# VHH binders against Flagellar brake protein YcgR (ycgR): the designs that were tried, part 18

Target 1, 263 residues: Flagellar brake protein YcgR (ycgR), of Thauera aminoaromatica (c4kar8)
Amino acid sequence: MAELSTPSPASPAPLDGGRGDELEKFTLRGARQILQLLQDLITHRGLITAHTGGGHSFMTAVLKVDEERGRVVLDPSPDPQANRRALAAPRLTCVTQLDGIRIQFPLVGLGEGQDKGRPALFAPLPAEMLRLQRREFYRLQVPLAHELSCLLKAEDLARKPVEVSARVIDIGAGGVAVVVPTGAAEFVIGGTLPACRLALPDGEPIELDLEVRNLNRQTQRNGTEQLRVGLRFAALPRAADTRIQRYIFKTERALNAKARGGL
Key: E = the ipSAE of ESMFold2; O = the ipSAE of OpenDDE; V2 = 0.75 times the mean of E and O plus 0.25 times the DockQ between their complexes.

## First folded at step 11 (VHH; framework vhh_7n9e_1)

Design k3 (from g1 with S31R; at its last look DockQ between E and O 0.01; V2 from the best seeds 0.00; counts 0 for: pae E 19.5 > 2, placed apart)
Fold by OpenDDE, look of step 11:
Structure k3 (fold): chain B 263 residues (1-263), chain A 125 residues (1-125)
Amino acid sequence: as target 1 above (263 residues)
Amino acid sequence: DVQLVESGGGLVQAGGSLRLSCAASGFTFSRYAMYWGRQAPGKGREWVSGISGSGGSTAYASSVKGRFTISRDNAKNTLYLQMNNLKPEDTALYYCARGEGYSSHWDEDYYFDYWGQGTQVTVSS
């Protein structure tokens, strides 16, 4: 009776255009480097998405690094169920961003306790931290209040031309990320969307060609599915570039002023 | 469960042709863009070609443009890659991938959410 080894479901491997060796270049294993990066996360109050497996996650932050005990202190979820899942998980996968760079690290051996009389989660220091710089350009997260939009000229499933008004969620010198309702249009990575219109607050929409660079289907907390589309500016006139840059700088300045309590 | 199974790889001489197939199951095939990627020895995975769910839109890496043709048969849940004028630099493990990256909680950009096991293509000089 030959036990037919059920082929283990192939884990989705992201196309990292980088050489397997390139991932190693982005992996920090030095104790000092890890400690520094964790400290940076504390300093910047970086929000961390902690994945517990099974499609579950919660928001946390590094509260403290205890070098003497070799442990990291995390902010527990306000949801007791999330904390239970975290404690039951053999591995916690933490994902965050610092200065536009994605950071990923595993935590193993999660426990609960108290730090200075407050509930906290504890884990040994990660053995490795992955720091991935995938973006060539800084991307400004667009405030929801700005309601930036991009009119996409695309095709639907029936190859019928459609115009989709997509909300811009981030913008940089090299392109935009937009969100569209699932099924609003068909996209293919490497495809060109001609004669699209980017609406900025400061004037008439900018006409430009866009190239699809990435796709990400997202399920929101309310169960609504959206498609995030990363778009590169295929050809950007100088005047348009100037306007985009001006918008980015102005918005960043405003956000920073607000963060400092000035607005 | 989503499954992607590649076939059609093999050894071919430079200038030759191969046709790869990817059999898809476990999802509504026509609703997803599908892609081919490849990984050469000692190199990372690279995008090769993409096709929209309907098959109306296609894209190609510059390295394969004019030589490779992506197609799909939605009735058969099968993706194809016709490779013509093969070169030694095309030697790689070829993967099919489902298009839309899925994330519920990950703030990550994904090109693909599912990959097959791959089929080996070897082009000899």
Scores: ipSAE 0.030, ipTM 0.554, lowest interface PAE 2.9, mean pLDDT 83
Fold by ESMFold2, look of step 11:
Structure k3 (fold): chain B 263 residues (1-263), chain A 125 residues (1-125)
Amino acid sequence: as target 1 above (263 residues)
Amino acid sequence: DVQLVESGGGLVQAGGSLRLSCAASGFTFSRYAMYWGRQAPGKGREWVSGISGSGGSTAYASSVKGRFTISRDNAKNTLYLQMNNLKPEDTALYYCARGEGYSSHWDEDYYFDYWGQGTQVTVSS
């Protein structure tokens, strides 16, 4: 039994579509490549987060690929409401990992049916699959003790300037995710927030322009709503980029007791 | 020291239910994804279920989906597995495991850095 849609770390969430040019080199579009990658997911029993929009998601897996009919077969949710949302959604965005590689692909035309007498979800094969090395999408979950914040220079509903101090919940090479109370400001996907200030634990705040890429509404335990805002760094000077990378590296090392490594 | 101690195993008849517990100590429990795995006699280890640090996201192997429920009580540093409609093929040593790092995201290559000793579940036919 899965819970209803809940906030997730940046890794399980879909990558921002506004990273288009930087993601194209990692996008598979050949039918044979797509079939092979789906088969690999089945072989490795990959666990998939399926996003239905509006901040809702459920856990699933690819059970099989029906090459003759050109379809994928997915495990339905035990929550009937999650299945109904999936069937009603114009697109199901699937996110998973395989061997340290993030995999993301859209499914459209989702239908419900049976596979060997068991309930299943069906969709045409995806037209594309994103296959991204984990390091290219890495987002550090910011420790609460750091109280990392970003001063957003935005507008309210009346288009009047407002400044919102937003808590940074994750940070990566290309952007941050922040949380603000619902209604604190009006955010428009694709909009630019000029001259915002990112406060790292050491040194002066970094002045940078931010572009709104993603909005997700979240409900806290006490019933209050907050807005998760995905923000891309625009016009990021080299010195600022270096400071952000240093913060990420030092914080990750401090959080991990043991080193991870390959050869 | 990180320590994971499973309990609640035993002998049950097919169709029965059992609830496993995993007591965790030596780390900030709520910041780690947690997992259940199992190993049948003479077989390799099989992933069974996972749960995010907050408990808001869960996942199950298809062989147990709809029958098993993973949960956690972060105030008691305890992970649970409710197993219903048990079948003989569920017979195994069940163990809990801690995910890597502070993140609760799924990373197949780095699922686990600590394992419990396990608790035996035996389902008679």
Scores: ipSAE 0.000, ipTM 0.096, lowest interface PAE 19.5, mean pLDDT 76
ESMFold2 (binder alone), look of step 11: mean pLDDT 83; pTM 0.848

Design k4 (from g1 with S104D; at its last look DockQ between E and O 0.27; V2 from the best seeds 0.00; counts 0 for: pae O 2.1 > 2)
Fold by ESMFold2, look of step 11:
Structure k4 (fold): chain B 263 residues (1-263), chain A 125 residues (1-125)
Amino acid sequence: as target 1 above (263 residues)
Amino acid sequence: DVQLVESGGGLVQAGGSLRLSCAASGFTFSSYAMYWGRQAPGKGREWVSGISGSGGSTAYASSVKGRFTISRDNAKNTLYLQMNNLKPEDTALYYCARGEGYSDHWDEDYYFDYWGQGTQVTVSS
């Protein structure tokens, strides 16, 4: 039958439902547009964070699009538990970036199998994809070689104050995303972390207040579990904003030069 | 199966108090931050409060700060919301939620993967 039935899992609604209407204009629903965007992700070898629910996620990639069968093929996690969570999840929420533009899409009906003799995950093509083309959502993916860090003032599992050095994964005008070892500290969405210190390559670390906006447990490509914490700049001093924008601009220029085959 | 079961709602006069409970099962309760949300008639869901797994960190929406207190008892796998000085605008279906924000920061909604059926709180004038 040409109209394939898929499972219809219940999905969480946003706590602030007004955002749903705001994002609709960035939602792609055309089959050709969706196929092209998936091919772009494959071509750029984009890493995807796949959220399985329960505060868990793992990193994956789209390996191919099987147009004949109407399916996408994903790279499984080396952690068998992450794969089991993904297969049990009602919906896999995939999040990635392409040229600094946030891409998000759901996958339902995930199954396991093999592709060319290698383990793989399969799902029907998504019925929609979010392509958030707006400059306010730009994020610089921080090169691993920079080892950019942010010292967080939080609490450990025993409710004792602790300072945790967190690696910065991305940075933009409004905040950062960081990773910490699972269990190193506790966070809560909506919580404020005062007097944190963002270490940029030039100058002394920046003292700034951060607000926790999202939390994800991520299984990395090597199987290691980390906690990804999305942090908003709560009160950004003018000098700090200038230094952050300078870092972003300088790093973008360096990355663009490498993409053109320059230094 | 993950289950979240709210209780303690009811009809209360303005200025009164209620204590909500959320019984959790099917997961390691102490390992997760927990949240209260609410949905008023004809409106979308609203984040109300959150608490870390150990209970050491809390956060509140500005509309409830100073009036509501979130707490948890990890030995009983139970989340609580003490609501004082209730106002008619607090009338809503209150639900507890587990999980993480799937959305990134910067003007995006909080998304949670599990929530209960809710308990009705009605505040009369």
Scores: ipSAE 0.431, ipTM 0.805, lowest interface PAE 2.1, mean pLDDT 81
Fold by OpenDDE, look of step 11:
Structure k4 (fold): chain B 263 residues (1-263), chain A 125 residues (1-125)
Amino acid sequence: as target 1 above (263 residues)
Amino acid sequence: DVQLVESGGGLVQAGGSLRLSCAASGFTFSSYAMYWGRQAPGKGREWVSGISGSGGSTAYASSVKGRFTISRDNAKNTLYLQMNNLKPEDTALYYCARGEGYSDHWDEDYYFDYWGQGTQVTVSS
């Protein structure tokens, strides 16, 4: 009866200490810098995903920075349960994007009250804010099931105008990555694609101008070549920005919930 | 081996013109977008212009738009940059680059997969 020694689960490799140093470079701790960044969020009406733990989050925004009292005012959730979770949480992790840069900051000591007669959430100013400049941290990988697409107005090899329906692979506040069949159109980095249409699940397509920022040839498993095109939003109306941000946050929340065994 | 060799640089007076050439070898030239970049003394590399494989699509940095013209001769495997109305601020080492890569930062060497050695352009006031 040979006792089959069940192999001991390999201890997760220590997160290489070098990543910590990289994060420090992107961490703002200066009071003035933090205040400025929060003001920028207000000015841009940036939507914030506030994570309360346990896979729960809600959408909020910074409404005001009270420098005298050293606090930030947040928009409460329309969901009373979300607000209760937020108030019960020892820490909120706030995630947002500004100008395509991911911003993350903790809030502790959340309270509820009123600002100018309206319900509001209050927290002390964050002690630190992480501003990640790397694009890879700022883009949501679009689920295949969402079938996000972008109609690109481009030119073919013969310089004839063509419309190419491109699948959106990832999306961020600053742009999208799309995949097109090789030869469907010609692209050049720095080129502008005017009057393109981004299709989101929540309504009518958004018309926008796109700038080509990168081009990558990809070989699929089946041996077919595709072109990945990185596109920057050249001019994004505020309403469109809001819709895009809402989509991103909603999708991230859903993905995280799924990953945690929720639905 | 992929090779890019720039030529045509030199000293020119403000308001003058130059035509840069880049001879490409070691790959199917017409299958790649090609680009010009430049690096001024003490500054990072900056993107100047790009042209698609067929030459049908072109792009320019705002700083050179209306003054510079990018073109290519696929039969000769040669990229060109016609520079008109040159300014002292155009003084730089000009590079030819093959256009495949992922980066939002033009100063990164891996933005384009291949670069030439560059040709010096000096514009005197």
Scores: ipSAE 0.245, ipTM 0.703, lowest interface PAE 2.1, mean pLDDT 85
ESMFold2 (binder alone), look of step 11: mean pLDDT 81; pTM 0.828

Design k5 (from g6 with S103T S104D; at its last look DockQ between E and O 0.06; V2 from the best seeds 0.00; counts 0 for: pae E 16.1 > 2, framework grips, placed apart)
Fold by OpenDDE, look of step 11:
Structure k5 (fold): chain B 263 residues (1-263), chain A 125 residues (1-125)
Amino acid sequence: as target 1 above (263 residues)
Amino acid sequence: DVQLVESGGGLVQAGGSLRLSCAASGFTFSRYAMYWGRQAPGKGREWVSGISGSGGSTAYASSVKGRFTISRDNAKNTLYLQMNNLKPEDTALYYCARGEGYTDSWDEDYYFDYWGQGTQVTVSS
């Protein structure tokens, strides 16, 4: 009876193979390192996006690391349906950030229970954690009050040209993250969206070409699905770059002033 | 369990054609963008092509544009890659990949959550 070794769920892989070797450099596999990183997440109260597959995710946090039992304790979703999906998923992909560094790790064997009388999710300690150190660009989280938008020229499910007004979530020198309603348009990683229009508060929209770099489906608390799209500037004119940089700088300054109690 | 099984690889002469297939199971196929990647000997994995869930949008690496065509049959849970005018530099292990892109960053190249075992394509001069 040849034990059909259930193929281990493949780890996420980058598009650029040149970075594959680099990915290994950023992968922690040591038990002590993993424990330390998880403890750091607890200490910093890092919010984690747990992906259950099928375009579904929920927000969680590491509540506790149980070294004796070799398990991690997670905060369950307030949405019972999200928890059911998590428990049914063969694997959770957990994504978070600590000190500006992206951390990604898989959890398998999720179970539910109680920790100190409170509902909790339990999983064995991850076998590996990916710590991605290379952010090429600073990202400004766009204040909701600014209502930055990007008009995307895309195709719908019927391959008809559509224009979708997407809210900008974050912006950097190299690109933007936007949110669109699910089903508004179809995207593919590596695809180009030509002649899009980025609206900044300081003037006329900037016309630019955008490359789709990532897609992340998120279910909101109200049950509505949104698609987060990471878009790289394919070609940015110098004047546009200057405007974007100015906006970022001005906004950061304002946010910092507000944080310091400045009216 | 998510499974991706590639087939259709083989030995072909330069200028020849191959059609790769990827059989998907364990998930709702039509909800996911699917991708082809390849890994040449001694090189890292390279993105080749992508197709949206419905098949309405496609993308290609510059190196294969005009020669390769990605398609899908959602009723059969199958992804295809038609490769025409093959070149020796196309020699690689070709992978099928599922993409949700668990990235929050537009500057990160970490796109795919599942890969198949691959099918070998060898193009002889």
Scores: ipSAE 0.482, ipTM 0.818, lowest interface PAE 1.0, mean pLDDT 85
Fold by ESMFold2, look of step 11:
Structure k5 (fold): chain B 263 residues (1-263), chain A 125 residues (1-125)
Amino acid sequence: as target 1 above (263 residues)
Amino acid sequence: DVQLVESGGGLVQAGGSLRLSCAASGFTFSRYAMYWGRQAPGKGREWVSGISGSGGSTAYASSVKGRFTISRDNAKNTLYLQMNNLKPEDTALYYCARGEGYTDSWDEDYYFDYWGQGTQVTVSS
């Protein structure tokens, strides 16, 4: 009576849109980021579980990105019924993993056709992709060679404005830690430093507001005292967040490549 | 390679029982909190139950409290869900998941880093 459905073996369930505010911080919307991530899936031959609804899914892969037409090209299923369900679905939810990181993206407007004489499925490029990495607890230790610095607009003991150039020692999705000479400025936990400037290797410095979260006094071997200041991003536009995430991702990949080459 | 494989699903009449298993491999099982989730037709993903790495702490969604029991056997790298007094509303694809991190933590967050294929549970009236 009811159609026999093949169970969805090894297919992860999509994350629900009803948790959208929790997922927004992991959602990529930049066109170059999306294209690069799709290209990474192609390069790594990433297998994708495409969910068509009703507990049905099929395995696919991104064959290519057609940048000129703004389309992604997918491998069709050898099961004609799976392809029929995919073409009928209002939304195809694609789920995969890349280096242990969950990737999820919707495709709408799926169509069938041919790519160089072979059957293929295609859809417009997604406007967003979920890249679920729990970055809020991760802090990249900044390589000294990168010479990252942050210009802090703070106050001295007399409450007069001072600018302090601080070396950035770690950076994460939510903030930075910096080192300054003791006495260079007065820092108050909970205090806000407006219009600071973070210098990344790519592009112009980022203007951002910072909140002082913690202070740690350090005495160097030569007797010189330094202050480690933990700073949280008070507000961060998407463009700035994207640049910071890109820096972290690129640096992490470079460090991992050196570690693998040494092993 | 991290792998989670669920089993034990099937068709059962209302009021009945099922025991789900999740076989884990490719990581130090006892260091991770483990979870059961479910997705019913036409509904979003729902957290069902969680258990700490040692098994000393458990938690349950209010909809299953008193009827479901989560447990783990760290010697066999296996997570379990005993489901009693099943209702038609319990019909769903049930999946196990590993919590993020490498600590023995309790986490009610539905952001999982690894999950299984799921096992279908169907409860008929």
Scores: ipSAE 0.000, ipTM 0.116, lowest interface PAE 16.1, mean pLDDT 77
ESMFold2 (binder alone), look of step 11: mean pLDDT 81; pTM 0.822

Design k6 (from g6 with Y111W; at its last look DockQ between E and O 0.40; V2 from the best seeds 0.00; counts 0 for: pae O 3.2 > 2)
Fold by ESMFold2, look of step 11:
Structure k6 (fold): chain B 263 residues (1-263), chain A 125 residues (1-125)
Amino acid sequence: as target 1 above (263 residues)
Amino acid sequence: DVQLVESGGGLVQAGGSLRLSCAASGFTFSRYAMYWGRQAPGKGREWVSGISGSGGSTAYASSVKGRFTISRDNAKNTLYLQMNNLKPEDTALYYCARGEGYSSSWDEDYWFDYWGQGTQVTVSS
C-alpha cells in the first residue's frame, strides 16, 4: 500500500552530506586540535565561504579566537542583508582550505557585536571541524599571473551550444576548479562536457572530457556574480597527465622558492 | 524559505512505472539545476539524476540510465522523475534537491543545499 504524509520543509545541507561514516576519521573533535586549526586559519588569513542556507553565502574570515569565552570572531559581510541572513540561520556552514586541504565546520548561535570598535560576528567554538586531508584532493592554487584557462563546450540558457573560456582557479591530479560569469552557460552536477581544451603554458592545449562535480554561485565584493565549477578529468591519456603533473610541480617549486627567497 | 515537496510514490510490482513530482517554492526555480536522490533503508543517500535550470542538459546515475527520465516544468515550478521498468533495488525514499553545493573546489562528492522530505517508492518482486 502507498503511504501518504505531509512532508517537512526543505532543510539546509548537512556538513558532510550523505557519507558521514567515511568522513568520521577526518573529523576533529579535540578542543586543542580545533583551536590550533582555527589559529592556523587566522595566521594564513584564510578566506572562508560561509553558507547561510537558501542558496546564500558570503565571504568571511576568522579574525581571532577568544579562548577564555570559547568564541570565534568573524569578519562581517559588507552586505547588511548577508549579515542578517547569517544571524537568522540555525547553522552557518563554513568552508575553506588551508594549504590545499579542505576545512569545513559548523557554527551555531551566531551573534553580532564589536571587536576593537569594529563590527564583528561571534559564535561559540565549533564542536567539530572536518579536515579532509586526502592525497587525491591536493590542488595547486593557480597564480593569477598565469591566466590559465579552460575552454568549455557547454550550453547557454537558451539551450544553444556555446564555448566559454573559464579561468582556472586550482588544478590537481584529478581535476580543476574554474570560474565562469553567471549566465554564460548552464551546468548540471554529474554532466559531462566533451572535448574541452585546457590551456597549459608548455605547448598546445589539452583536449579532454570533464565531469561537473560541484557548482557554487558566489557574489564577489565588487558585486559581480560568478559560478565556480568543480570539474573532474575523465580518462586522461598519459601524455596529458604528465603535462598536468609537470605544470603543478614546476609551479609549486616556483612558489616555494619565492616564499623562501623573500625578504 | 526554500520548500521542496515530493509526491507520486507508492507500491508497484517489478517492471512497473511511477512518475514522481517535486513542487518547489521560495526561490527562482529556473535558475537552479535540480536533482533526484534516493535513500534505501540502512544506506546512504545516492544521487540519481540531474537537470539543468533550462532543462537542456540531463545526467543520470549508471544504475538508472535508460530507465528513468528527469524533466522539469519551469512555468509550474515542478520537477519530475519518470521511472520505468522498476526493479526491487529501486526501492527507496526519493527526494528532490536543489543544485548548488557549497564548496570553492572540485571533488567527487556531490553537495546540495536543500532537499525535501521525500516520497516512498516500494517495488515488490
Scores: ipSAE 0.319, ipTM 0.769, lowest interface PAE 3.1, mean pLDDT 80
Fold by OpenDDE, look of step 11:
Structure k6 (fold): chain B 263 residues (1-263), chain A 125 residues (1-125)
Amino acid sequence: as target 1 above (263 residues)
Amino acid sequence: DVQLVESGGGLVQAGGSLRLSCAASGFTFSRYAMYWGRQAPGKGREWVSGISGSGGSTAYASSVKGRFTISRDNAKNTLYLQMNNLKPEDTALYYCARGEGYSSSWDEDYWFDYWGQGTQVTVSS
């Protein structure tokens, strides 16, 4: 009677096969740094993918950092099963991106409760946060006041061509992230959206082809669902690239000046 | 409970064909884009193909374009991958995955909310 050892579900392979030594350079362990980074995630409303193991994950966000109690407050999943998995998991692996930098951190000791009368997940502050700076993917967070938009040429659920005006939330040399209402169009990762139009403040919209690189569904507190779509520039004319770069540079300069107290 | 169960893998000779299936349960299947990924021995995971909820939009990795066809039957809650003209380099564990994730590279930045246990595809030279 040969006990068929059921192969243990392969733990998600550590993302970066890089030598343990290289990751140390990118690991934050300071309490102040961790708190600041978490606060930044709150400020930017960064969407977090929380991995519970076994090939399961859910979308969340940091709602609050409680420094006094040494805990982080997370947005629970709208899926009760995801929340149950999260609570049962010995460890959550949280993955997000801020300013084009990948951030990864573990949470252990997850519990459920209420924050201001709303359901919430609670965990002790992470002991470490990995911040991977890949220069190649810097993305500017677009100020709300700029109202950048991208007209997406897509298909709806009925396969009818639709044009969706999507707000641009971040922009980089390689692409944009946009927000669309859920159900406005169908997207698939790896799909191409041809002849889209990116509106910049400095002139006529730029026509370009976009490739869907990521999709993140977010349910707002008011119950409204939004879809964040990460789009890569599939073909960008040189003139368009120059305009985008100029916009990014100008905006960064302005933001930095404002941060320094420059009227 | 959300479940994804892959089937249809096996041993095939180069130039042969296989059809993978993924049975989905525990959610409204038609509302989610579905994807195939694969992991070859000693390699990272890679994206293979994707299909929108309605099946109207499809995408393929360059390595499989023209050879693989993704499809779905929403009435049966089943995702399919028709693989034709298989090559030894297609040897991998093939995963079915649901919906929403980030994709720059499958091994580094590609995440799904759910995926199956995978089905092994082995292509012999």
Scores: ipSAE 0.038, ipTM 0.548, lowest interface PAE 3.2, mean pLDDT 83
ESMFold2 (binder alone), look of step 11: mean pLDDT 82; pTM 0.835

